# Ledger of designs, part 51: miniprotein binders against q96jn8r1131to1294

Target 1, 164 residues: q96jn8r1131to1294
Amino acid sequence: TLEFLENHGKNILLSNGNRTATRVASYNQGIVVINQPLVPQLLVQVRIDFLNRQWTSSLVLGVITCAPERLNFPASACALKRAAWLLRGRGVFHNGLKICEKFGPNLDTCPEGTILGLRLDSSGGLHLHVNGVDQGVAVPDVPQPCHALVDLYGQCEQVTIVNP
Short names: E, the ipSAE of ESMFold2; O, the ipSAE of OpenDDE; V2, 0.75 times the mean of E and O plus 0.25 times the DockQ between their complexes.

## First folded at step 6 (miniprotein)

Design tb7
Fold by ESMFold2-Fast, scan of step 6:
Structure tb7 (fold): chain B 164 residues (1-164), chain A 96 residues (1-96)
Amino acid sequence: as target 1 above (164 residues)
Amino acid sequence: DELERKIREIILRAMELVRKGELEEALELIVEAIRLAVENKDEELLVTAIWIIAYIARKLGDPELLEKVLELAEEAYELEEDPRIKKYIEQLEKRL
């Protein structure tokens, strides 16, 4: 059973058996991590439950290769500099370096109800799924072990883990 | 740093080629990115470029290229001793 880890950003409140994450303050300090490593063929999905359109940017989705259980999370996932592959807006980033200008839909414009998924293929390629549709390989050759993360940044104030 | 910006642009373009399956063209760009990253003494860009070239070499599967890229990764490890590079070296060795 997939859950969010008890170690999370300061502004997060977990509920629904640790399957729902709510950011209860500000626009940042909203990083959550899935409780199991992202192993090949495991599809981790989250649904966007609530957007506050007061903010312009929205959630960030991706993987980290450092151990998350006792990690001191920065204010935003974009501050992770050595262990992160992130999908933000229209871009794909590795440790702050843009490695794709336009991949999949713009995450800043995904509406409430959108289901976003992450999956590793058998070759270590990281796939983004949007409402059940595989967008293709966002990042080839992700190092393992890795862990799926969601940064409830800006507009995105609540997500829930959804079973495939 | 203008050289750093140039290296980042080369890496971005190489990754677009990787996504299109144009691996030989991506290889040429990444070799240049590695050369510039070494010249600029930029550890993070060097590690990223080694990750990409190691992936391309394993994907193409050519033994001569694998050996050449393994040597390049070992030279990069001598410069920076970054454990991420050692992991790429191990992946390349398993393909040979």
Scores: ipSAE 0.307, ipTM 0.699, lowest interface PAE 3.4, mean pLDDT 87

Design tb8
Fold by ESMFold2-Fast, scan of step 6:
Structure tb8 (fold): chain B 164 residues (1-164), chain A 96 residues (1-96)
Amino acid sequence: as target 1 above (164 residues)
Amino acid sequence: DELERKIREIIYRAMELVRKGELEEALELIVEAIRLAVENKDEELLVTAIWIIAYIARKLGDPELLEKVLELAEEAYELTKDPRIKYYIEQLEKRL
């Protein structure tokens, strides 16, 4: 069973058996991590439950390769640098480097109810799924072990883990 | 830095081809990106380009290509000492 880890950004409140994450303050300090490593073919999905339009940027998705249970999370996932491969807006980022300019939908404009998924293929490629549709390989050859990460940044104040 | 911008543009194009499954075309582009990154002494773009070419080689599964890319990754590791390249080398070795 998939849950968010109890180690998370300080503005997060977990509920619904640690399957719902709510950012209760500000726009940052909203990183959550899935409790199990992202192994090939495991599809991890979250639904966007609530958006606050006072902010312009929104949720970031990705993977982190450092051990998350005791990690001191930074204010935003973008600060994780070498340990993270991130999908933000329409970009794919690693170590502060934008490695793709236009991938998938613009995450800053996905509406409430959107279901976003992360999956590793058999070659270690990270795929983004949007409302059940595989967008293709966003990040080739992610180092293992890795964990799925959601940064409830900006507009995105609540997400819930959903099963396929 | 115009050369840095050109390398990034090649990498963006190669990634788009990877997403479309056009791996042979992506391979040609990323080889050029590696050459330019070495010329420009840009370690971050070199590591990124090695990452992509290692992925392409593993996906294609051609033993001769895997050996060539492994040699290239080993050279890049000697230049950078970046542990990300060591990981890519291990992944390539598993495919051989």
Scores: ipSAE 0.011, ipTM 0.408, lowest interface PAE 9.2, mean pLDDT 85

Design tb9 (at its last look DockQ between E and O 0.37; V2 from the best seeds 0.53)
Fold by OpenDDE base, look of step 6:
Structure tb9 (fold): chain B 164 residues (1-164), chain A 96 residues (1-96)
Amino acid sequence: as target 1 above (164 residues)
Amino acid sequence: DELERKIEEIIYRAMELVRKGELEEALELIVEAIRLAVENKDEELLVTAIWIIAYIARKLGDPELLEKVLELAEEAYELTKDPDIKKYIERLEKRL
């Protein structure tokens, strides 16, 4: 069963069998990691449950390739400088370096109810799915094992893991 | 840095082509990016380009290209000591 790990950002409260993450304070410290590593053919999806528009920006979505159980999370995913492939806004980032400027829809403007998915293809490409639509290869070659990461940042205050 | 900007632009264009499935053209661009990254001694952009070319190589099923990618990855690892690159090398070696 897919669920968020107990090792998470300081402002996160897990519920619903650890399938729902809620940021209960401030605008940051909201990183969560899904327990099972991504493998080809597995589509991992989260739904944006609640947006608080008093903040700017929104969730960051991506993968980490280090051991998630021992990761000391920074205040935001953007501060991860190694072992991180992230989707923020319309950009794709590798260890802080932007590798794509315009990719898919702008994550900062996705409304509540949006379902975001991650899937590895057979060649190691990481695909973003938005409401079931494959947006294409976001990350060209992902080291494995890797774990899906969600940073409940800014507007995004709650997400839930959903089945395909 | 003008050269850095040029490399980044090439990478962006290459990724767009990858998403469109135009892998041959993407490959040409990424090779150029690698060449420029080496010239400029830009390790970060070099690593990024290596990831992209590795993906393309696997998609195309080109074993010779994969061998070249492995060599590049090894060089990049020596320079950066990036653990992700190490993982990639290990995976690639299993396939060769």
Scores: ipSAE 0.482, ipTM 0.804, lowest interface PAE 0.9, mean pLDDT 92
Fold by ESMFold2-Fast, scan of step 6:
Structure tb9 (fold): chain B 164 residues (1-164), chain A 96 residues (1-96)
Amino acid sequence: as target 1 above (164 residues)
Amino acid sequence: DELERKIEEIIYRAMELVRKGELEEALELIVEAIRLAVENKDEELLVTAIWIIAYIARKLGDPELLEKVLELAEEAYELTKDPDIKKYIERLEKRL
């Protein structure tokens, strides 16, 4: 079963059998990682449960290729300078460098109830799914093993892992 | 600095070409980005550029290109010690 790892950003509280992550303070220190590697065809989904609209930006989704169990997380996922492929707003980033300006919907404007999914295809392409709709290949050729990461940044204060 | 921003722009343009399937044009740009990143001792941009060129080489499948990119990736690993580069090396070897 999919769960969030016990190693997470310091402002995170896990509940619901480690399937719900809540950021209980500030706007940052909200990184969580899925407990199993994102193997090809596995669809990992999270639902946006709660948005605090006082903040301007929202959650970041992506993958990391380092071992997450003992990783010292930075304040935000976008500060990762190695091993990180991330979707923020409409941008795609590798190690903090923007490699695509406009991909999929704007993650800063997704409402509560939105289900966001990550999946690797058989060629190692990382797909974003939004409410069950495949947005296409956000990142080609992700190295493996990799792990799905969610950064409960800014507006996004709670997410829950959702089974298909 | 300005040179770093130039390398970033080249990498961005190379990725635009990759997304359009224009791999030979992307290859030309990414080779230049790698050269500049090595000269500038920019390990982070070198890692990104190696990821992209390794992907291009495996998609194009030319054995001579694969061997050259494999050598380049091995040199980049010695410079950066980045574990993902070892994964790119393995994939290049398997494609060869």
Scores: ipSAE 0.860, ipTM 0.931, lowest interface PAE 0.6, mean pLDDT 93
Fold by ESMFold2, look of step 6:
Structure tb9 (fold): chain B 164 residues (1-164), chain A 96 residues (1-96)
Amino acid sequence: as target 1 above (164 residues)
Amino acid sequence: DELERKIEEIIYRAMELVRKGELEEALELIVEAIRLAVENKDEELLVTAIWIIAYIARKLGDPELLEKVLELAEEAYELTKDPDIKKYIERLEKRL
């Protein structure tokens, strides 16, 4: 089954058979990665369990295209300068560069209970799903293999992997 | 730094055109971004620009363009050593 990798941000505690990630300190050091690469029929979904509105920004969602098992994660996903396609707020970023200003919902305003999904299409396009609804192609032609990544940043203190 | 901002703006505009399906116009912009990124030795922006031009080339499917972009990607790989560029090269080769 899908699980978060044991290699994760310093402030993460894994539970629930490694299907739940909690950030237990600070506002960062919260990167987690799904243990299996994305393939077209695989929809990876996480539910936002807990938010702390003390912070201004919230989770980052995306993929990395390098091997995640021994990767040294930075404090925040937005500092990844290689092999990363990320959704933050309404923006889409490649290696820290904004390549789209307005895609999908604003992740900084998604409430607790929101289910966010990532899927590759047959052409390598990365799709965002929000509560089961496909938001379209966020990024065309993502290299494979790639793994789904969540950064429990700022407001976001806990997410859980859920089945479609 | 100022040149880096200019390259970033060009890449962003090229991606806007790609999303609209205006691939020929996007190609013109991304070629300029690549030229500037090479001159500025900005490897990170070069990786992004190569991803975009490789995508455009595969969608347009023109054999001459595919060959030229493959050469650019190979040169960018030598400069950056970015493994994702090797994957773009593989996809370009399949289109030929």
Scores: ipSAE 0.697, ipTM 0.884, lowest interface PAE 1.5, mean pLDDT 92
ESMFold2 (binder alone), look of step 6: mean pLDDT 75; pTM 0.676

Design tc1 (at its last look DockQ between E and O 0.56; V2 from the best seeds 0.00; counts 0 for: oily chain .116, pae E 2.7 > 1.5, pTM E .726 < .8, other shape alone 3.758 > 2.5, SAP 90.301 > 70)
Fold by OpenDDE base, look of step 6:
Structure tc1 (fold): chain B 164 residues (1-164), chain A 117 residues (1-117)
Amino acid sequence: as target 1 above (164 residues)
Amino acid sequence: DELERKIREIILRAMELVRKGELEEALELIVEAIRLAVENKDKELLVTAIWIIAYIARKLGDPELLLKVLALAIEAYVLTKDPRILKYAIQLIARLAKELGDEEALEKARKLAEEIK
């Protein structure tokens, strides 16, 4: 069963069998990681449940290739400088370095109810799915094993893991 | 830092070419980025650049190119002692072994990759 790990950002409260993450304070300290590593060809999805419009920016989505159980999470995913492949806005980042300017839809403008998915293809390419639609390869050749990461940042205050 | 900015720009351009499937041109750019990163002692940029060139080389599957890129990766590892680069080097060895039909070397490389944390 997919769920968020107990090791998470300081402002996160888990509920619903650890399938729902809620940021209960401020605009940051909201990183969560899904317990099981990504399996090739399987789609992992989260739904944006609640957006707080008083903040700017929104969730960051991606993967980490280090052990998530022992990770000391920074205040935001942007501060992950090692073993991190992240989607923020329309950009793709590796260890904090932008490697793509424009990819897929702008994550900062996704409304509540949007379902975001990650899928590794048979070649190790990481695909982004938006409401079930494959947006293409965000990151080619992602090291495995890797874990899906969600940073409940800015506007994004709640997400839930959903089945495809 | 002007040199750092240049490296970052090259990486962006290289990745754009990679996404378009223009691997040969991407290869030329990323090699330059690696040289500049070494000169500037920019370890994190070097890690990303090595990841990119390793991907390109493995995708192209040219044994001679794989060997050249492997040498670059090893050099980068010696310089940085970054286990991420070592893992990329091992992946290059695995692909080279595959291309040359050396099953023993392939298996050994796969095992080594699993040991790198």
Scores: ipSAE 0.569, ipTM 0.820, lowest interface PAE 0.8, mean pLDDT 93
Fold by ESMFold2-Fast, scan of step 6:
Structure tc1 (fold): chain B 164 residues (1-164), chain A 117 residues (1-117)
Amino acid sequence: as target 1 above (164 residues)
Amino acid sequence: DELERKIREIILRAMELVRKGELEEALELIVEAIRLAVENKDKELLVTAIWIIAYIARKLGDPELLLKVLALAIEAYVLTKDPRILKYAIQLIARLAKELGDEEALEKARKLAEEIK
């Protein structure tokens, strides 16, 4: 079954059988990673449970291609300068470099209850799903193996893994 | 840095073309981005640009282009020593071996790619 790894950002507490991640302090140090590699056609989904409107930006999600079990996470996912493809706001980023100006909905404005999904297609394209709707290919040709990552940044203080 | 900003804009435009399936135009832009990134000694922009051009070359599947991009990726690896670029070069070798029907080279490339992961 899908769970968040025990290796995570220092402000994270896991609960609900490691299926719920809560950021308990500040606005950062909230990176979590799914316990299994994101293999083609596996749909990994998280629900936004709680938003704190005190902060301006919100969650980031995407994939990393480095082994996550002993990774020393930076304060935010956007500080990853290697092995990272991330969706933040409306942008798509590779190792901190913007590679798409507008993709899908603005992640900074998704309300509580939104279900966000990541899936690789058979050609290695990374898809974002929002409330069951495939937004298309955010990143072509993601190297394998890769791992789904969520950064509970800013407004987003809690997410829960949900089954398709 | 004005040159860094120009390179970032070229990469963003190249990716827009990739998303539209306009791979030959994307190739021309990304070659320029690589040239400028090398001149600017910008390792991180070079890593992103090499990832993009390796993808374009694999999609186009032209053996002559694959060899040219492989040579470029090897030069970029020598300059940067960055293992991400080496991974892209190995993927290009695997594609070229498959295009040429060299099963032995293909198997060696697969094993080396697994080892470097």
Scores: ipSAE 0.391, ipTM 0.727, lowest interface PAE 2.9, mean pLDDT 87
Fold by ESMFold2, look of step 6:
Structure tc1 (fold): chain B 164 residues (1-164), chain A 117 residues (1-117)
Amino acid sequence: as target 1 above (164 residues)
Amino acid sequence: DELERKIREIILRAMELVRKGELEEALELIVEAIRLAVENKDKELLVTAIWIIAYIARKLGDPELLLKVLALAIEAYVLTKDPRILKYAIQLIARLAKELGDEEALEKARKLAEEIK
């Protein structure tokens, strides 16, 4: 069973059998990680449950390749300088460095109810899915094992792991 | 700041070319980005650039390019003193050598890993 790991950002409250993460304070300290590594060909999905349009930016979605159980998370995923491949806005970032300017939809504008998915292909390419639709390869070769990461940043106050 | 911005721009262009399948042009850009990042001692940019050139090497299937990647990683390690740069490059090159069945490249990667440990 996919669940958010108990080691998470300071402002996160887990519920619904650890399948729902809520940011309960401020705009940051909202990093969560799914407890099992991505399995090639298997889609992992989260639904955006609640947004607060008071903030300008929204969630960050991606993967981390270091062991997450005892990792000290920074205030924001954008500050991860090692072992991180992240989607933010329309950009793709490796260790905080932008490696693609425009990929998929703008995450800052995804409405409540949007289902975002991550899937590794057979070559190690990381795919983004939006409401079940494959957006293509965001990162062509991600080291394995890796874990899905969500940063409930800014607008994004709650996400839930959902089955495909 | 100005040089760092230039390096980031080159990396973005190289990845655009990679996505279009123009790997030889992407290689030329990423080699330039690595040279500039070494000069500016940008450790974080070097890790990303080495990941990119290692990916290009795998897609091209070129053993001689693998040796170039090792040389660049060694130069970056000497200038930055960050052994993670070299360890990352060696791990990627070893993966490439295994995928291609290149026993000579695999042995070279193994020897370099022993020197760093």
Scores: ipSAE 0.430, ipTM 0.750, lowest interface PAE 2.7, mean pLDDT 86
ESMFold2 (binder alone), look of step 6: mean pLDDT 73; pTM 0.629

Design tc2 (at its last look DockQ between E and O 0.47; V2 from the best seeds 0.00; counts 0 for: oily chain .128, pae O 2.1 > 1.5, pTM O .765 < .8, other shape alone 4.004 > 2.5, SAP 98.124 > 70)
Fold by ESMFold2, look of step 6:
Structure tc2 (fold): chain B 164 residues (1-164), chain A 117 residues (1-117)
Amino acid sequence: as target 1 above (164 residues)
Amino acid sequence: DELERKIREIILRAMELVRKGELEEALELIVEAIRLAVENKDEELLVTAIWIIAYIARKLGDPELLLKVLALAIEAYVLTKDPDILKYAIQLIARLAKELGDEEALEKARKLAEEIK
């Protein structure tokens, strides 16, 4: 039921019933979006399957608030200048503008096997989960509807949607 | 440029204060950031600043503040055409209707929020 949308970055190949996304070229063009909007009771989780440590930066995680089915994705999530709240490294960004310096763990250092989760709370706060542990509110009030987004950037070459 | 960097720093500090629950101090900073962003025509920074001040206004629940922020959000929407700003305006209207006890306005705001989704 939870799957990556067919509309995705051009270097992505979907497999495993569209629950696994693999970046098959270069270091970018790896944006994928979950096919259902977040609702308060929905926890979207992805596992980091493969990393290539030759790159310095790793995946970006977050949400977009515009309709994703026909969106023309840029080469990387950091180029999203509208309708995007992203977690990158240790920072939180809105439309490319840093709004929090240090939130949760450094995503650039998460190892293979790490399970990253996104969930909205009842007031619209976006929570990050790491290996089942709630890291708190990354963004206090995200407009709805919004969809979870993963950018298989740099180090990150494969992620898989997993059950909570 | 120097002014854009200053605005970015003010926004970041305002959000630090929001996360600490110091909403009144955050409000002072974000009002300044909005003033500078409008004068410098920084539309991207304005979108983020409006999101922040709209959040603060809803948390504080002060009717006078809600009205001021609603007017600002409407102006920002006209300038940027950002649909998320429209969503913020609807949330502000709904909060204002609740604070003033106008159930008809509250129902209209809820319907508009569903249509935008």
Scores: ipSAE 0.783, ipTM 0.889, lowest interface PAE 0.8, mean pLDDT 89
Fold by ESMFold2-Fast, scan of step 6:
Structure tc2 (fold): chain B 164 residues (1-164), chain A 117 residues (1-117)
Amino acid sequence: as target 1 above (164 residues)
Amino acid sequence: DELERKIREIILRAMELVRKGELEEALELIVEAIRLAVENKDEELLVTAIWIIAYIARKLGDPELLLKVLALAIEAYVLTKDPDILKYAIQLIARLAKELGDEEALEKARKLAEEIK
């Protein structure tokens, strides 16, 4: 069963059997990681439960390739650098570098109730799914093993893992 | 910083070409980005650039180019001493061994990956 790891950002509170993550303070320190490696054919999905409109940017979604169980998480996912491939706003990033200018919808504007999914294809390409719709390959040839990561940044204060 | 921003722009342009399937043009740009990053001792950019060029080499189906990329990754590891670059070099060895059907090289790469955990 998919759950968020109990090792997470300092402002996170887990509930609902570790399937719901709530950021209880500020706008950062909100990184959560799925407990199982993302392997081909596994679709990991989260639903945006609550947005706080006082902030301008929103959640970041992606994968991390370092072992997450004992990692000292930084304030934001962007600080993970070489270990992370991230979708933020409309861009795709690795190591602080933008590797795609515009990919899929703008994550800063997804409303409450949006279901965001991550899946590896058989060639190791990372796909984003939005409300069940495959947006295509955001990152080709992802190093493995990797884990799905959500950074409850800015507006996004709560997400819940949902099954397909 | 000005040079770093230029390298970042070259990498972004190379990836745009990759997504369009213009792999030969992408290769020329990413080689230039790696050259500049090595010359500038820019550790942060080498991992991404090497990852991109290895992907291009794979899509072009050129095992000799993969060997050249592996040599670049090893040189980048020596320059930076970044274990992620070394892990990536081992992945390149495994990929090349798989493409060439070299089971002995593939097993050696797997054993080396275990040792550097």
Scores: ipSAE 0.428, ipTM 0.728, lowest interface PAE 2.2, mean pLDDT 84
Fold by OpenDDE base, look of step 6:
Structure tc2 (fold): chain B 164 residues (1-164), chain A 117 residues (1-117)
Amino acid sequence: as target 1 above (164 residues)
Amino acid sequence: DELERKIREIILRAMELVRKGELEEALELIVEAIRLAVENKDEELLVTAIWIIAYIARKLGDPELLLKVLALAIEAYVLTKDPDILKYAIQLIARLAKELGDEEALEKARKLAEEIK
């Protein structure tokens, strides 16, 4: 069963069998990681449940390749400088460096109810799915094992892991 | 840091070339970035550059280049002890093993990769 790990950002409250993450304070400190590493060709999805419009920006989605149970999470995913491949806005980032300016839809403008998915293909490429539609390869080669990461940042205050 | 800025710019340019399919030119740039990152002891940028050059090598289908990248990654790990660099190196070994049909080596490499945290 897919769940968020108990090791998470300071402002996160887990519920619904640890399948729902809610940021209960401020605009940051909202990083969560899914317990099971990504299995090639299997889709992992989260749904944006609630957006708070008083903030700017929104969730960051991606993967980490370090051990999530021992990770000391920074205030935001953008501060991760190692073992991190992240999607923010329309950009793709590796260890804090933007490696692609325009990819897929703008995550900052995804409305409530949007279902975002990650899938490793057989060659190690990381695909982004939006509402079930494959947006293509965001990262061409991801070290394995890796764990899906969601940063409930800015507007994004709640997400839930959903089954494909 | 001026040198850091230069390295970042080279990496970004290299990635742009990769996306355009200009792999040969990207290779030249990323090699330079690696050299500069080593000189500046910039582990973050070094890891990124190694990841990129490995991708380029695979896209070019050049096993000799891939071996060179592997050697570079190992050297970088010995120097920095960055587990991410080691993970990349082991991943490269796994791919080489797969290409050569060495299932035993492939399994061993995958196991080692899973142990790196």
Scores: ipSAE 0.173, ipTM 0.576, lowest interface PAE 2.1, mean pLDDT 88
ESMFold2 (binder alone), look of step 6: mean pLDDT 71; pTM 0.611

